VH-VL binders against Nonsense-mediated mRNA decay protein 2 (upf2). Designs and how they scored, part 5

Target 1, 242 residues: Nonsense-mediated mRNA decay protein 2 (upf2), of Schizosaccharomyces pombe (o13824r41to282)
Amino acid sequence: LKKNTAFMKRCKSSLTSENYDSFIKEIKTLSLKKFIPEITAAIVEGMMKCKATKDILSSVKIVWALNLRFSTAFTGPMLANLYCALYPNPGYSLCHESYFELKQNENEVSEKDRSSHLLKVRPLLRFLIEFWLNGVVGTPEDFVSYLPSTDSNDKKFRKPWFEEQNLKKPLVVLLFNDLMDTRFGFLLLPVLTSLVRTFSCELFTTEDFEDKETLELVNRLNPVVWRTYLRKSLNSYVDKLE

## First folded at step 16 (VH-VL; from k4 with light chain S99D)

Design m5
Fold by OpenDDE, look of step 17:
Structure m5 (fold): chain C 242 residues (1-242), chain A 120 residues (1-120), chain B 112 residues (1-112)
Amino acid sequence: as target 1 above (242 residues)
Amino acid sequence: EVQLVQSGAEVKKPGASVKVSCKASGYTFTEYYIHWVRQAPGQGLEWIGWIYPNSGDTDYNEKFKGRATLTADTSTSTAYLELSSLRSEDTAVYYCARSLYFTEYYFDYWGQGTLVTVSS
Amino acid sequence: DIVMTQSPDSLAVSLGERATINCKSSESVLYSSNRKNYLAWYQQKPGQPPKLLIYWASTRESGVPDRFSGSGSGTDFTLTISSLQAEDVAVYYCQQYYDYPTFGQGTKVEIK
């Protein structure tokens, strides 16, 4: 129990390359199954604290290792928690209020609070893309079953990502579409720009890659039709900001 | 035009503190990271840490944790480095520099540098 | 920390000739997800701050002359000045930002 508690604590505070070997060892040896809910919550919090590319990659590998061991029993809840973190209630608590009410309450949230939230969301967005690139998750279908359809007050909990028509679409497409829906207006621009630069080929390129291996992977995960779509969406988003 | 203008040279005694300023102009101050890098005489470059002015979020080189404090005043578009418990080894030119995006810590604009001399 | 090692420490090249500076990282700075090398090159002249020349190993910063080029991947990188000019006399630094930033020790380029 002590070792498990320490593991969870590190998930929350120390998802770094420095601790990578320790995490991998513990993932192989510790009895973690009963703690998966706590672990997934802790990992999402840890992800928010990553500040270097190397640490992000290490964290992705750690999550990948957990996925290998526990499969959907881990990955589903983890993605659900990540989703909830991306879409908090007006008080920025995890999954307390319906995402559908967000629009109604958006006017009540200060620009400062929105900015603050976006800073926390930035690493999570990157992690979602990383998980997609590494085959941990590809579509909303992969984790929709781990999200309630309604909250305790019988309010809708799921975003349009989980409608039948979207369940088999690439997750990154849905993610970027949502980001470009001007929910945060111009506040999202720095975040989007960063992601576009980091993953320009994977998300937006309409040209051939010099690296054929990468091209093959990207075409499998996110065909050119969707990359073209996202490019147009991005242009539209920018136009709306003017 | 993007500019980073730093405060003037400082001379300090061992054990004292120094605070260097970096005034930014020509861009939206709150949207980019400000880093601090120092260079001892005749030596290479050493990264100290960064601040994101919009949130005040910071990260430090482990070597400087507890001794370096980064702050930013958004109203004046000015970043500050405070270094305490100064030692002779802290004698260096201190630079502020801008980076563009999350986790991309290369620097496209630099201040002119501030010489900090620590001597008994 | 990722250690950056440049070679040579100093280089004398005749005007108009090619200058080549090497940089080696103690571990790979190639990010597998996006296939980019998190490496930058800087030029520093006496009494001035470093100036960004190259980022992502081979992308030239705006305003940098075409004679400057960056190449390499993984752990081995090269900065090339195709035709050395008088104004190119400086110390050049490589820098990784795959992890927290670290710099090479610098290479002094002089005219022969």
Scores: ipSAE 0.792, ipTM 0.925, lowest interface PAE 0.5, mean pLDDT 88
Fold by OpenDDE, look of step 16:
Structure m5 (fold): chain C 242 residues (1-242), chain A 120 residues (1-120), chain B 112 residues (1-112)
Amino acid sequence: as target 1 above (242 residues)
Amino acid sequence: EVQLVQSGAEVKKPGASVKVSCKASGYTFTEYYIHWVRQAPGQGLEWIGWIYPNSGDTDYNEKFKGRATLTADTSTSTAYLELSSLRSEDTAVYYCARSLYFTEYYFDYWGQGTLVTVSS
Amino acid sequence: DIVMTQSPDSLAVSLGERATINCKSSESVLYSSNRKNYLAWYQQKPGQPPKLLIYWASTRESGVPDRFSGSGSGTDFTLTISSLQAEDVAVYYCQQYYDYPTFGQGTKVEIK
């Protein structure tokens, strides 16, 4: 119990490359199954604290290791928690019934709230992309069953975004598109630009990519159809800003 | 044009605190990170920490945790470094610098530097 | 911390000749997810702050002359000045940002 508690604490506060080896060892040896709910919450919190590329990668690998051991029992709840953390207010979430209503009232959201939201969006979106590219997550179907049916105000949490027709679409694509349509407007531009730069090949490259070997790898991870889709979406977003 | 203009040289005694300012202009202050890097005389560069002015979020080199405090005033587009419990080893030119993107901590614009001298 | 080690500490090169500066990181700064090297090069002249030359190991910053080039991957990197000019006399630093930023000790480039 003591070891498990320590593990969870580190998930929450010390999800770093420095602790990577320890995490991997513990993931292999500790009896963690009964603590999965706490671990998933802790991991998400830990992810939000990552501020270096090295730590992000280590965290991704740690999550991958947990996924390997516990499969959907871990990954589902983890992604659900990540999704919820991505949206400080349930009504801002993609699947919340009030999402569209709130989009119409964008002026009601304070700049402070937007900034706070962006602080979460930035690292969490990065992780989502990483998970996608590493095969940890693919679609909303992977975690939708772990989302609550209602929020704290008894409003329906799930909306058409998570209906059957959308459950099998790439989550990152959905989130990327929805974020571009959010109330952030220009505030999102630095985040998007960062993602474009960071993942230019993996998310946005086309067949004209010079390195064929790399392109082949990327095609396995993210088929060109989605890269093309994301590119078009980004272009559309930029056009709307002008 | 992007500019980072720092406050003037400081002379402090050991144990004292120093506060250096960095005024940014020519870009949206709230959208970029401000870093602080110091350079002892004739020595290399040492990263101190960064602040994201929009949120006030900060991160520090472990070496400076507890002694360095980064703040930002968005109304004046000014970042501040306060270093306490000064030692002779803290004698250095302190730079503010800008980075563009999350986790991409390379610096495209620098302040002119502020010499902080710590002497008894 | 990732330790950055440059070589040589000082370099004297004739005008118009090639200058080569090496930088080694104690661990790889290659990000596997995007296959980019999180490495930058700076030029610092006396009394001035560092100036960004190269980022992501090989991308030249806007306004930087084409005689400056960066190469390498993983742990070994090189800054090359194809034809040294008088204005290139400076101390050059490599810097990794794969983790929290750390700098090499610097290489002083002088005219021979």
Scores: ipSAE 0.806, ipTM 0.926, lowest interface PAE 0.5, mean pLDDT 90
Fold by ESMFold2, fold request of step 18:
Structure m5 (fold): chain C 242 residues (1-242), chain A 120 residues (1-120), chain B 112 residues (1-112)
Amino acid sequence: as target 1 above (242 residues)
Amino acid sequence: EVQLVQSGAEVKKPGASVKVSCKASGYTFTEYYIHWVRQAPGQGLEWIGWIYPNSGDTDYNEKFKGRATLTADTSTSTAYLELSSLRSEDTAVYYCARSLYFTEYYFDYWGQGTLVTVSS
Amino acid sequence: DIVMTQSPDSLAVSLGERATINCKSSESVLYSSNRKNYLAWYQQKPGQPPKLLIYWASTRESGVPDRFSGSGSGTDFTLTISSLQAEDVAVYYCQQYYDYPTFGQGTKVEIK
């Protein structure tokens, strides 16, 4: 019990490459099944604290180890928690003026407040894309059943990614469509630019890879049709910018 | 036109603290990370930590956790490093520097440096 | 921590000749998702802060002369000054940013 509490505390506070080996050992040896709800909440909180590439990539491998042991019993709730952290107002896109309702007295949310909030949770954007690239998640259908049925007002919970037409789309397509939504300006340009710089090869290139094994892997995870779609969407976004 | 202007040299006794300022101009202060890097006399460079002024988020080299505190005042476009429990080994030039993109921590502009001398 | 080791510690090169500085990291700094090496090079002249020369191992910062070039991948990197000028006398540092930043110990370049 005490070991399980310490494990959850480390998930919340100490997702680092230096702790990777101990996490892997504990995942193999501890009795964690009854604590999965706490683990999924703690690990999403810990992911928000990962600010170096090495820590992010090590943490993806830790999540993969939990996925191997517990499958959808872990990944479903984990992805649901991650999504809810990204979208505090589930009915709106990342760019929508009502993206979050954290302001007192229902004051209008400023463009700066939206940008500041997304920068606080931007490690989660990196993790979501890495999880997609590593096969932890493919489409919204993979975790929709783990989302809350109603919001805090007991109203039926509606999320843009989980509408019928989107349930089988690649998750990264939905994410980048949301990031590249210009209807409310270019508020997410710094976030989008950072993600494009990080994932340009796997998500946006339409040219052949020199390495045949890399080409086959990328095509299996993100077929060229979707990479072409994302590249065209990015070009359209850039054209509107200038 | 980008400038990072730091406060003047400091002389401190062991056990004291120091607060170095870094005033930014010529760019949007809240868009960039501010990092602190020190260089002991005749030595190489050592990263201390960063602050992201937009959110107030920080991260630190483990060596300096508990002693270093990074803050920013967006109304004055000024970042601060406070280093406590000073030792003679903390004698160094302290630089502020900026980086733009998340996890891309390379520094395109540096302040002029602030010499902090710790001696009895 | 990722340890960055430069060689040589000091280098004397005739004006107009090639200067070559090596940098080795204790771990790979190549991020497979973008195929980029998280490595930068800086120039530091006496009494001045460092100045960025190169990032992504081989991308020249704006305003940096073409005689500066970077190469290498994974753990082994090289800064080359193709034709040394008098103003290039400085200490040069490599720095990784795959993890939290760490720097090489520096290489002093002098005119022979």
Scores: ipSAE 0.670, ipTM 0.863, lowest interface PAE 1.4, mean pLDDT 85
Fold by OpenDDE, fold request of step 18:
Structure m5 (fold): chain C 242 residues (1-242), chain A 120 residues (1-120), chain B 112 residues (1-112)
Amino acid sequence: as target 1 above (242 residues)
Amino acid sequence: EVQLVQSGAEVKKPGASVKVSCKASGYTFTEYYIHWVRQAPGQGLEWIGWIYPNSGDTDYNEKFKGRATLTADTSTSTAYLELSSLRSEDTAVYYCARSLYFTEYYFDYWGQGTLVTVSS
Amino acid sequence: DIVMTQSPDSLAVSLGERATINCKSSESVLYSSNRKNYLAWYQQKPGQPPKLLIYWASTRESGVPDRFSGSGSGTDFTLTISSLQAEDVAVYYCQQYYDYPTFGQGTKVEIK
């Protein structure tokens, strides 16, 4: 029990490359099944505290290891928690620091508030993309069943991602649609710029790759149709900046 | 045009504190990271830390933890570095620099630098 | 900390000739997910702050002349000035941002 508690504490505060080996060892040896709900919440919190690319990679690998061991029993709730952290509903609270900064109201969060919130939990945006790239998640269908009832069953709080027409779309497409939503203004422009630069090849490239193996990999992950869609969306967004 | 304008040169005694300012203009101050980097005379570059003005979040080089304090005034679009318990080894030009929103810690814009001299 | 080591410490090159600066990191700065190298190059002239030249190891910053190019991957990187100009006399630094930022010791480029 003591070891498990320590593990969860580290998930919350110490998702770093320095602790990577320890995490991997513990994931293999500790009896963690009973604590999966707490672990998933802790990991999401830990991800929000990530401050270096090196640590992002380690964190992704840790999550991957947990996914390998516990499969959807872990990954589902983890993704649900991650999503909820990105898109909180009024009155719903997760064990995340970001939720305490939001004023609880019965009304829909304003676009300004949404943008502000996304900026506060900015690391989660990258993590979501990273999980998609690594095959931890593909579409909203993969984790919709793990969402709380307020997000999945209540029409008032149901998110567009989980509408029938969007359930099978690549998660990153939906994410970038939100990021490029001009209703938010251009407050997310720096975030968008960073993400576009970071993931240009996988998400936005419409040209042929010189490396055939890379092309095949990218096509399997994200078909050219979606890359083209994202590129067009990006171009449209940029045009609106002028 | 993006500009970072720093305060003037400082001369301090050992044990004293110094506060350097960096005023940003030409972009949304709150949406980018401000970093501080110093350069001792004839030496290389050393990263001190960053601040995210939107939230006030900071992170520091372990070497400077407890001695360096980064702050930002969003109303004036000004970032500050305060360094306490100054030593002769702290003599350097201190730069503020901008980086993008995520953990992409390369610096596209720099201040002109502030010379801080610590001498008895 | 990731240690960055440049070579040589100083380089004298004739005008119009190629200048090559090497940078080695103590560990890989290649991110496997996007296959990008988290490495930047800067130019610093006397009395001025560093100027960003290259990021992602090989992408030129806007306004940087074509004669500047970056190459390499993993732990070994190179900055190349294809045809040295008089205005290129400066100290050049590599910098990794895979982890917390660290810089090479600098390479002084002079005209022979």
Scores: ipSAE 0.838, ipTM 0.923, lowest interface PAE 0.5, mean pLDDT 90

